# VH-VL binders against q869s5r1519to1633: the designs that were tried, part 4

Target 1, 115 residues: q869s5r1519to1633
Amino acid sequence: YILVAEDNDINIKVVVRQLEKLGYTAIVGINGLKALEIIGSFPICLILLDCQMPQMDGFTCSTILRQIEPTGQRIPIIAMTANDSKDRCFEVGMDDYLSKPVRVDRLQKTLSDWI

## First folded at step 1 (VH-VL)

Design c26 (framework fv_canakinumab)
Fold by ESMFold2-Fast, scan of step 1:
Structure c26 (fold): chain C 115 residues (1-115), chain A 124 residues (1-124), chain B 107 residues (1-107)
Amino acid sequence: as target 1 above (115 residues)
Amino acid sequence: QVQLVESGGGVVQPGRSLRLSCAASGFTFSSYGMNWVRQAPGKGLEWVAIIWYDGSNKYYADSVKGRFTISRDNSKNTLYLQMNGLRAEDTAVYYCARVYTIDYSGSEYVFDYWGQGTLVTVSS
Amino acid sequence: EIVLTQSPDFQSVTPKEKVTITCRASQSIGSSLHWYQQKPDQSPKLLIKYASQSFSGVPSRFSGSGSGTDFTLTINSLEAEDAAAYYCQQSYDLPYTFGPGTKVDIK
């Protein structure tokens, strides 16, 4: 499973459709708290994480995830961002980033780099 | 621990109204969709209505559309079902249940935690 | 609406026997099928979500399989506490629908 943590329904539809076209199964968390819950319930191999979400934003979610994960069991976290905030993403333990709107060719390359 | 407690059930005559409440605790209520499922005596489960985490989207079973209204108050961690124009066939135990993962693209919903239920009896 | 059918309607089973319950959908629903257990005088509890994923705290003797239109819930070794009604539910499309239930009783 690939976890998509995103609150905007248009962005969710685009990314999920692209993942399914590439042969992946997506599971959606509409906020950071739901994303953390899903990680405990599904065998997630990669996280696509919106940096700006209600309740718990992606930066906070990423920080918590990195603090609680065991050494050597790192799940790749790929930021999805609408602006040029990539430096912040790396500071909180995210591995890479994708600009919104997500392009299928960029998504495919990013997935191939990390899984 | 996640807890859901329904209240407001009782015996009413046909055509009257009841308001059911579901008090939630042990989780961030405002982050989850919620729904109502009913079960007539000796029968199976029937989905009634769902409401989004922020109250913006609502969906109803055809059998209750126009008569029932689902709502929520996130400041009170409470889900409601306003039931108007009650009929004999609305007699059932009403359960509130939490919706796991709202997926706007796929309508992906599973009901992970359920309350104990409240009985509504509509009889003359 | 998507109609779910379950078989068998009723099973009386000896302790430690393997139990299989099937659920069939009127159209393909991918893996959007979930299983609930309801014991007498209790509320339903989630057992298996998305055809094959065990919910937290559910004993390992419960497992689910299937995709598309045909799904199975398996209890590998029935315990006395497993006497209950079992319901399948689809989340593929609105309205959300449940199967009619399968009652499992112990001999």
Scores: ipSAE 0.000, ipTM 0.524, lowest interface PAE 15.8, mean pLDDT 78

Design e01 (framework fv_ebronucimab)
Fold by ESMFold2-Fast, scan of step 1:
Structure e01 (fold): chain C 115 residues (1-115), chain A 120 residues (1-120), chain B 111 residues (1-111)
Amino acid sequence: as target 1 above (115 residues)
Amino acid sequence: EVQLVESGGGLVQPGRSLRLSCAASGFTFDDYAMNWVRQAPGKGLEWVSGISWNSGSISYADSVQGRFTISRDNGKNSLYLQMNSLRAEDTALYFCAKDLYWFEGYFDYWGQGTMVTVSS
Amino acid sequence: QSELTQPRSVSGSPGQSVTISCTGTSSDVGGYNYVHWYQQHPGKAPKLLISDVSKRPSGVPDRFSGSKSGNTASLTISGLQAEDEADYYCSSYAGSYTFYVFGTGTDVTVL
């Protein structure tokens, strides 16, 4: 599964449809805390994580995930952001980023780099 | 043992106000989102309002937006619903419902409800 | 506010199976994997029966199962027992504007 952590329903549908077009199966977490629970419940191979979400934003979620992940297990975390704030994404343990709105060609390249 | 106990319901005239309370026990209250769900006599369930663990996110059903205010006091393990400008259509049994750590509609525990009757 | 469509009632004999449908749109049931089912006995609070389309909470008998195809989720009750007489409600996440919508509810009668 690819986890999509995003709270905006239009953004969710765009990203999920793009993933399906590329042959991937997506599961959606509507905020950072739900994303953390889904990771514990499903075999997630990559996380697409919105940096701006209710309750626990993507930066906090990434920090917690990196602190609790088992030795030798590192799931790629790809930030979804409205700007080119990649430096902060890397500071909190995210591996890459995608600018919103997500373009299918950029999504495809990013997935091929990390999967 | 998780318990949610609602109080504050009663008979009230249209246009007036009423405040509901929910006392929680048996879990770490400030780790979970909380919700109010209502059910009119003989009718189905309707989600009314939700509040995140730290009150940082709050949402309302369109039918109550601008009239109802949800709040919580984590130090007292209590959830509240302030209902203003009550209408006959607000007559319902009001349930307090526990969600998971965030909003996702996973109402794993419910109180027994408190009846609100709006009538002249 | 839109509601998810369920049949008003279904009935069966003890030991039979019944299925309850829950139909929405691509903005709720079809758009997310956050469909939950609740059981409500007369005069009682609802009880979570199935979560996230098909998961059973601890203590829920395995004769209750859930599934989803497109815009329709289904709850199947196998081996009907008298204690299954209740109202059943589906619910779904419906986006960050609406959050949650409930189904119209289904009366299950065991005859």
Scores: ipSAE 0.000, ipTM 0.538, lowest interface PAE 16.2, mean pLDDT 81

Design e02 (framework fv_ebronucimab)
Fold by ESMFold2-Fast, scan of step 1:
Structure e02 (fold): chain C 115 residues (1-115), chain A 122 residues (1-122), chain B 111 residues (1-111)
Amino acid sequence: as target 1 above (115 residues)
Amino acid sequence: EVQLVESGGGLVQPGRSLRLSCAASGFTFDDYAMNWVRQAPGKGLEWVSGISWNSGSISYADSVQGRFTISRDNGKNSLYLQMNSLRAEDTALYFCAKDEYDFWTGLYFDYWGQGTMVTVSS
Amino acid sequence: QSELTQPRSVSGSPGQSVTISCTGTSSDVGGYNYVHWYQQHPGKAPKLLISDVSKRPSGVPDRFSGSKSGNTASLTISGLQAEDEADYYCSSYTDSSTLYVFGTGTDVTVL
């Protein structure tokens, strides 16, 4: 499963459709808290994480995940961002980034790098 | 060879309705998002409406919301625009445009039709 | 809906360079790298010239280039030729439900 943590309905539909077209199964968390719940319940191999979400943003979510994740079993976290804030993404333990709106060619390349 | 051919334009009175069609060929129609873009005589381009590959996502410009309906028939390789409650300000050449992607999300229009002229006048 | 601001016209002589600006806000040009440029000759449909700020589609001469700084994107035509005389439109993704916004258009005159 690939976890899509995103609150915007249009962005959710775009990314889920792209993942399905590439042969992946997506699970959606509409905020950081839901994303953390899903990670505990499903075998997630990669996280696509929006940097800004209601209730718990992506930076906070990434920080918490990295603190509780077992050493040696690091799940790749790929930031989805509307801004060029990649330096902050790496500082909070994210591994890579994709610009919104996400394009299928860039998504496929990124997934190839991390899966 | 990709082709988009618009039809259905004409002279129509204010308050009436008109339906535009776009016949697509040369590509797998149901893999791509489709759009309507208009251009008033001597003026610039205005995006009107877009529809995803499966009709699951539809969006409109504020100027036409509630009056226009975009639809597609993938079995006929056709895109439609139902225009209701037409106003003088809707007078324009209407282009059918293919998105490079199956969902309109910041990609570009790689192919355009020649346009069909809609004139709303009394 | 707001349009992106372009100069009404720019002009140059053959062989010179001209630059067309396209100014928006942080919700479109400034917020995203999804700015596109279209060329329209009189009586013709628009043709894609530059995608994603700076990418040239196949068949577009390399004298056309795009860039972006802050809320302003720019199209530069180097080695200006007679056939470049046309209207040029920028467009951008916007983070509103109206997903596309076009620029006001710029008429390029050669000589």
Scores: ipSAE 0.007, ipTM 0.572, lowest interface PAE 10.5, mean pLDDT 81

Design e03 (framework fv_ebronucimab)
Fold by ESMFold2-Fast, scan of step 1:
Parts: sequence; C-alpha cells; structure tokens
Structure e03 (fold): chain C 115 residues (1-115), chain A 121 residues (1-121), chain B 111 residues (1-111)
Amino acid sequence: as target 1 above (115 residues)
Amino acid sequence: EVQLVESGGGLVQPGRSLRLSCAASGFTFDDYAMNWVRQAPGKGLEWVSGISWDSGSISYADSVQGRFTISRDNGKNSLYLQMNSLRAEDTALYFCAKGSPEELWEYFDYWGQGTMVTVSS
Amino acid sequence: QSELTQPRSVSGSPGQSVTISCTGTSSDVGGYNYVHWYQQHPGKAPKLLISDVSKRPSGVPDRFSGSKSGNTASLTISGLQAEDEADYYCQSYDSSLTGYVFGTGTDVTVL
C-alpha cells in the first residue's frame, strides 16, 4: 500500500487516481493522527504526506513516525507541500517532496526513486 | 479537434432558475476536470465552479455557493450548471472550460464560445 | 474571493516590448509555479497563452514569455504587433479553494 495522508478532497482524488493509473494501491488518511493509525494497521511501503493537515500536521506526523519507527524498517516519506516549505520537510525526516497540486509525471518519477 | 459548445442561456427574472449545458467532443471527457467561468459585460473573468473527472470532488466560488449545482454525465460527454435563485449580478457570459493536465484543475486549455445569461426584471 | 492585481492597461508601439505584472500572495502566485496567462480579443473566448509560469502551448509565438519573482508573475510581449491588442488575464491555483483565482485583467493597446 501507498499511504496518502491528505485532508483536501480534491487533492485526495487526484493523487489516488494517479496512483491507481500507475498500478499502485492507495489507502487514505485524512489527518496526521489517522495516518499514524493506518501505518500501524496496514503494510505501507511509502507515505505521501501533506505537510498542512488539521489535528496533526505532516511535520509533526513525520517527526513522531521517525521516533517510533522500528530499526531497519524506514518507510520513505514524501512530502506534499507548497514549494516554499520543502526545506523544512527534510529537517523532520521526510525523504523527498512533491509540489501541490501533484502531477502524474512528477509522482511517477518520485515513486520510481523510492519503490 | 477539441470542441466545447454551451447552451441554455437566456433572459430570466431574479429568483428564477436556468440550466446550462456544455457538449464536449474531441477528447476523452472522463479523464479531465471541467469548469464554468463567467464574464459580466465589460468585466473580467470569474471562476464559478469545477468538477473532477468522476464527479467525486466539486468546488464553487463563494458568490454562487448554495445556489448553483455543477454536474456531469460522462456517458454523454456533457457538463451542466443548474442555476437557482438567480440575481442581477449573475448576468454574464458563461464559458465551459476544460481543465488541464488530466485530473487536475490547474489551467484551462480549451474554452467554449459561451452562453449569455441575463437576469433582469 | 480575492483577485490577483494587474495594471488596468499597458501600451506600446509596434516592435516594442510590454510587460504585464500579476501580483498575489504566498498562498497563490508566490507559493506555486502554477501561474497561467490568457489572451482575450473583443467578442471572443479566452485563449491559453502561457501555462505554468513560462510554458508556451503549441501555436503561441515565442515573443510571448512568462516569468515569476516572489509574489509577482510577469507576461512579456516582445516585438509587439497589432493583433496583440487584447485583454490579458493571469490565473493562479488557489490551494484554499482547490480552485482558481483570476487577475483583474490588463488591456494592451498597440499604438
């Protein structure tokens, strides 16, 4: 599974459709707390993580995940963010970024780099 | 090639309803978001509403929220705008516009010629 | 919703260059490389002129170019010609709406 952590309905639909067209199976978490719950419940191989979400934003979610992550089982975290926030994404343990709105060609390249 | 043809405009009294249609051809309709954009006489462009390829996501400008309903029929390659509780300020040429790239609402690469809606007593 | 700010009009003589600015905020123009430009001749539908700040669609002459710095995008028309006399609108993706905001529009006059 690829986890899509995103609270905006249109962004969710776009990314999920693009993932499915590229042959991946997506599961959606609508906020950071739900994302952490899903990671514990499903075999997630990569996380697409919106940096700005209610209750727990992507930066906080990434920080918590990296702290509780089992040794040797690092899951790639790819930020979905406005272009101006990308440097902070790396500071909190995210591995790469995609600018919103996500485009299929950039998504395909990013997934190829990490899967 | 790609064509978008609007219809359904006309003269209508305040408080009444109109339904606009847009017939699309020349592309795979169900791969693209579709939009309505209006332009009041002598004024600029105003985005009105958009709908995703699967009708699963819909957005409206604040000025029309609760009064207008966008819908699509992918089997007929058609986009619709149901306009209720019309106001004088809704008077405009209404354009059908194709979103691009696929599945994104970023920019409008093709536009119809528009259909005129006049709301007057 | 808020509009992006453009000058009301710009003018030039044939063969000159004119530049139209489009100013927004960090949540639209400044936050993304998703600024688009449309040309509208009187009585006609808008036509996509530039997408994604600087990309020209097929059929658009290379004398039209786009750029962006901070919260301001710019459309430059070099070698101005009579047929460039039109209204020009910028557009940016609005992340809060997952929709669009247009600029106030600029009338280009070729003297």
Scores: ipSAE 0.013, ipTM 0.615, lowest interface PAE 7.6, mean pLDDT 81

Design e04 (framework fv_ebronucimab)
Fold by ESMFold2-Fast, scan of step 1:
Structure e04 (fold): chain C 115 residues (1-115), chain A 122 residues (1-122), chain B 111 residues (1-111)
Amino acid sequence: as target 1 above (115 residues)
Amino acid sequence: EVQLVESGGGLVQPGRSLRLSCAASGFTFDDYAMNWVRQAPGKGLEWVSGISWNSGSISYADSVQGRFTISRDNGKNSLYLQMNSLRAEDTALYFCAKDIYSLFGPEYMDVWGQGTMVTVSS
Amino acid sequence: QSELTQPRSVSGSPGQSVTISCTGTSSDVGDYNYVHWYQQHPGKAPKLLISDVSKRPSGVPDRFSGSKSGNTASLTISGLQAEDEADYYCSSYAGDYTLYVFGTGTDVTVL
């Protein structure tokens, strides 16, 4: 499973459709708290994480994930962002980033780099 | 150089059909969604139809739904608009426009052709 | 489909600033940052001027700026010049994933 942590329904449709076109199965968390719950319940191999979500934003979510992840089990976290905030993404443990709205060619390359 | 060239416009009587073509060059055509946008003389822009990179997603404006068909041939770098049951209200300059993205909808169009004029008159 | 509302015309003198509004609803302009602006000179194809509310493409002078407040997006042209005389159109994601909506268009006259 690829986890899509995103609260905007149009962004969800775009990313989920692209993942399905590339042959992946997506599971959606509409906020950071739900994303953390899903990670504990499903075999997630990569996380696409919106940096700006209600309740718990992507930066906070990423920080918590890195603190609680088991030794030797580091799930790639790829930021989805509407602006150039990559320096902060790396500081909080995100591995890469994609600009919103996500493009199929960029998504495919990113998935090939991290899976 | 990146360019789009429309053709196929002309004078046609109401109720008849016309097929527009758009030839793309200078970019990888099958990476991008394509759009048809029209502009009636002295009026504003109206989005007509869009098609994703692989033809997997297609949509139409309500004003043309059921009458127009968008298609593409990626092997020929070409976009088409089949226009059936033409009405006087379809009179417009028809632009071919490239999306910056492989799917259409929330993104913008960065490359436009010069347009081909369709006049529907008796 | 509904159109976004723009003033029919705006005018100014060289060196002044003019602002063009683009008003929609919460389901298009208000909830999303997918507002784009196109410039069209007479007899020419539209040209992308501003993307994603406020981003300038390469080659667009910084005299052009965009913003959004609630359901209204705005294009501001500072230091107005004769070559800015053109029609300006906003566009927005229309609330349904696969639809576009354009504004009614604004004619900018440089007096």
Scores: ipSAE 0.000, ipTM 0.549, lowest interface PAE 14.8, mean pLDDT 80

Design e05 (framework fv_ebronucimab)
Fold by ESMFold2-Fast, scan of step 1:
Structure e05 (fold): chain C 115 residues (1-115), chain A 121 residues (1-121), chain B 111 residues (1-111)
Amino acid sequence: as target 1 above (115 residues)
Amino acid sequence: EVQLVESGGGLVQPGRSLRLSCAASGFTFDDYAMNWVRQAPGKGLEWVSGISWNSGDISYADSVQGRFTISRDNGKNSLYLQMNSLRAEDTALYFCAKELYTPFWSAFDIWGQGTMVTVSS
Amino acid sequence: QSELTQPRSVSGSPGQSVTISCTGTSSDVGGYNYVHWYQQHPGKAPKLLISDVSKRPSGVPDRFSGSKSGNTASLTISGLQAEDEADYYCSSYTGHSTWYVFGTGTDVTVL
């Protein structure tokens, strides 16, 4: 599964449809707390994480996940963000980034780099 | 503990209206998409309508488009289906169903027991 | 739009395996991994049996399994038992404004 952590319904639909066209099954978390819950319940192989979400944002979510993740089970976390915030994404343990709006060619290349 | 309870069904004449309600308990209602599914006596399941966690996205089966309206009240943990211009073929048991994970396009993990709507002259 | 196609009925003896097919198009079953299976006993609400092609919810025995190839998803019940006698429905996300479509349903008889 690929986890999509995103709070905007339109953005969710765009990314999920792109993932499905590429042959992946997506699970959506609408905030950081739901994202953490899903990670504990489903076999997630990669996380697409919006950096700005209500309640628990993507930066906080990434920090928590990296702290509790078992050795040898590190899941790639790919930020979905504006270009000017990408440096902070790496500081909190995210592995890569995609600019919004997400384009299918960029998504496909990023997935091929990390899966 | 996690449950959905439908109400509002009954006998109604063709062309009239009816409003169904679904009361949710035991989970964070505003985190999940909700759906209505119906089943005519002795027939199979038919998806009727769905609504996203924040009401930002709503959809209907072609058979009810323009006649039915789905809505939710997250403050009351309730889902509704306003059914207008009812037809004999709308006769069915109407189920409320919760999606498995947030916010939509997943399996329906919790179902109510249904409320029966009979459209007859 | 149109329903997913399932056999009307399948039957087996206790301990046998039965398989139920669910055939759609490239716009539903073939296009997405959002295919789910529900079990319905007479007079009861449907119960989720398999989600996302092959994932079993907590409490569902591992003798129930799901798979998909092209436009056809399959539910296999191994070690068939009397309590498996029920109606089984597949469903799929459609990718269109109509979010979900159900299959025609299959009656499983245990003889």
Scores: ipSAE 0.015, ipTM 0.660, lowest interface PAE 6.7, mean pLDDT 82

Design e06 (framework fv_ebronucimab)
Fold by ESMFold2-Fast, scan of step 1:
Structure e06 (fold): chain C 115 residues (1-115), chain A 121 residues (1-121), chain B 111 residues (1-111)
Amino acid sequence: as target 1 above (115 residues)
Amino acid sequence: EVQLVESGGGLVQPGRSLRLSCAASGFTFDDYGMNWVRQAPGKGLEWVSGISWNSGSISYADSVQGRFTISRDNGKNSLYLQMNSLRAEDTALYFCAKDQWELLYDAFDIWGQGTMVTVSS
Amino acid sequence: QSELTQPRSVSGSPGQSVTISCTGTSSDIGGYNYVHWYQQHPGKAPKLLISDVSERPSGVPDRFSGSKSGNTASLTISGLQAEDEADYYCSSYAGSYTFYVFGTGTDVTVL
């Protein structure tokens, strides 16, 4: 499973459709708290994480995940960001980033690099 | 072959309406955003309106906001532009254009030949 | 309305290099890497020439190149050929409200 942590309905549909087109199975968390719940319940191989979400934003979510994950079991976290916030994304343990709106060619390249 | 064919243009009087159609073939229509771009005789290109693959994101140029409505029918592989309250300055060749990838900010890789709209009394 | 500024015309001799500028603001060219260039021959539909600032679609010769610095994007045509005589338009993504804005267009004449 690829986890899509995103609260915007349109952004969810775009990314999920692109993942389906590339042959992946997506599961959606509408906020950081739900994303953490899903990670504990499903075999997630990569996380696409919106940096700004209600309840628990992506930065807080990434920080918590990195604190609790076992050594040697690091799940790649790819930030989804509307502006160039990449420095802050790396600061909280994200591995890469994709600009919003997400492009299918960049998504495919990123997925091939990390899984 | 990937192809876009516009229709529905013609001569129309100011204040009236026209509906343009764009028929798509050769690609999975419901995977791509679509756009209308116009060009007045002897003038440059002007983006008019765009719509995402699922109609969830729609936008218009300020010059047509409130008068034009973009829509799509994925079951018929068709894009539409409903043009109301037409003005002389709407006179242009109207092109249908496809997003290169699956998102609205993308380049337009396939264009139709255009359909001519003339607004004149 | 076109909001990106291009020169009205540029000219060169066969084999020469010419550059077309496209100037916008921080809310379009300066804010995004989604600048595209189109070539239009008389009586024809536009053709995609460069996407995403500098990417060439299949079939576009490598003598066409694109770049961006601040609020200005540039298209460079090296080794000018007679068939390059056309109108050239830049465009940029301009945000979630208007999506796209086109440039004013540049007529390229090969002398």
Scores: ipSAE 0.000, ipTM 0.547, lowest interface PAE 13.5, mean pLDDT 81

Design e07 (framework fv_ebronucimab)
Fold by ESMFold2-Fast, scan of step 1:
Structure e07 (fold): chain C 115 residues (1-115), chain A 123 residues (1-123), chain B 111 residues (1-111)
Amino acid sequence: as target 1 above (115 residues)
Amino acid sequence: EVQLVESGGGLVQPGRSLRLSCAASGFTFDDYAMNWVRQAPGKGLEWVSGISWNSGSISYADSVQGRFTISRDNGKNSLYLQMNSLRAEDTALYFCAKAVYDLSWYPYGMDVWGQGTMVTVSS
Amino acid sequence: QSELTQPRSVSGSPGQSVTISCTGTSSDVGGYNYVHWYQQHPGKAPKLLISDVSKRPSGVPDRFSGSKSGNTASLTISGLQAEDEADYYCSSYTDSSTLYVFGTGTDVTVL
């Protein structure tokens, strides 16, 4: 499963459709608590994390996820962001980034690099 | 050609109701977030309300919260604004506008606008 | 309901450059790259001129450019022309309950 951590229903619609079109199975966490529940219950191989969240930005969420993960287990976290702040993504434990609006060809390349 | 056409405005007394409509053509209406934006005579732009592609996400400006209701009918390519308990300060030209991307309506710009429909609230 | 601050008016002569500022806070302009600029001629609907700080939509001349530094976004019109005489509004996403905020507007006069 690929976890899509995103609270905006338009963004969810677009990313889930693109993932399914590329042959991946998506599961959506609409808030941080639901994302944590999903990670504990399903075999998540990669997380797509929106950086533009009104209540908690993706950088804060990434920091929390890295604190929670078991010793020796590291799930790739790919930022979805409107800016190109790549250096900040790495500082908070994210592995890569995708610029919004997310394009199918860029998404496919990124997923092939990390899965 | 991509187009939005508003209707339903008019002269109305304080405390009454009006329903605005916006007819969309030339694009896949059900893929885009839609917004209502108003402009009082001689004043600037004010965002009123927004609705996502599936009506799952709806937001209002504080000035209209509890009085206005945004809705859409994707089968009819139409957007609506039900305006209740109208006040003199609601007097404005009301525009409907389409978000530029189907990713998000509040972080992204609005690339297609209608010509507006005039609402005048006066005793 | 805080609006973004713009100068009331800006004037220039044909061929000159003018810059319009749009000042907010870290909760809107300073915190996010969702700043847009709209041009409105009298009696007309607004037209999207710049999106996402600096992106020019198809059909917008390259004389129009956008930038951002800290809490202030700027629209620059180079080679000013008579048809650029209009009202200009910035807008931004905000992380408050009112998710979309416009600037106070700037009247550009070409003298």
Scores: ipSAE 0.006, ipTM 0.563, lowest interface PAE 13.1, mean pLDDT 81

Design e08 (framework fv_ebronucimab)
Fold by ESMFold2-Fast, scan of step 1:
Structure e08 (fold): chain C 115 residues (1-115), chain A 122 residues (1-122), chain B 111 residues (1-111)
Amino acid sequence: as target 1 above (115 residues)
Amino acid sequence: EVQLVESGGGLVQPGRSLRLSCAASGFTFDDYAMNWVRQAPGKGLEWVSGISWNSGSISYADSVQGRFTISRDNGKNSLYLQMNSLRAEDTALYFCAKDFTIFGEVYYMDVWGQGTMVTVSS
Amino acid sequence: QSELTQPRSVSGSPGQSVTISCTGTSSDVGSYNYVHWYQQHPGKAPKLLISDVSKRPSGVPDRFSGSKSGNTASLTISGLQAEDEADYYCQSYDSSLTGYVFGTGTDVTVL
């Protein structure tokens, strides 16, 4: 599974449909807390993480995940950021980033790099 | 049975405000994103604004950004559009339209109301 | 927001086929199979006619078909009938603008 942590339903539709077209199965977490719950419940191989979410933002979510992750079970975390800024979403423990709006060609390349 | 009914349109002077309402029935309103789409007399369709099921995500067309505010009241199965600083070019029939679903991978509107006419004129 | 380009009008006689093109960019029609078509009769609300390039909703006759190649999608109406006289709009999602985009609309006349 690929986890999509995103609270904007239009952005969710875009990314999840793009993942579907590329042959991946997506699970959506609408906020950071739900994302952490999903990671504990499903076999997630990669996380697409919006840095701006209610309750727990992407920075906090990434920090918690890296702290509690079992040795040898590191899951790639790819930040999703607004086109005009990526700095707020680049934190220690994140592996890569994608600019919003997410384009299928860039998503495909990024997934190929990390999966 | 699934139905959207718009109201609140009318004649207003430029620079004034108007609030549109859309009453939804026959489906679980909370499960769907909602949109406002307008059509000027004799012209084509123009998407105006969209709002997610929980109001967590809101988007506007550039032509109305900063002037219009979309909102919803899930307890009343109602969608609203607050239109401020109205211009002559905002004259149009305004449709309320439901996204197919937030759970499905679709970017289209499957249910439309009949529209409410907004005329901005001196 | 940008519009998808459609011909202003197409016409045909009963029983003929007509095709309406819908041309966008690589950020909308070209990037996704999210091309949808709506039919609007005079004085009525639009009705969904085709979704996801070629999928027909329940109740839509198989005379209506859709396709896409590159940045251009097409709606074909075969066996044209008088009740097909209406305006037709394509619609996609523009990832660069993060919004819905409609076509300019095509008036179909049945001669």
Scores: ipSAE 0.000, ipTM 0.531, lowest interface PAE 15.2, mean pLDDT 79

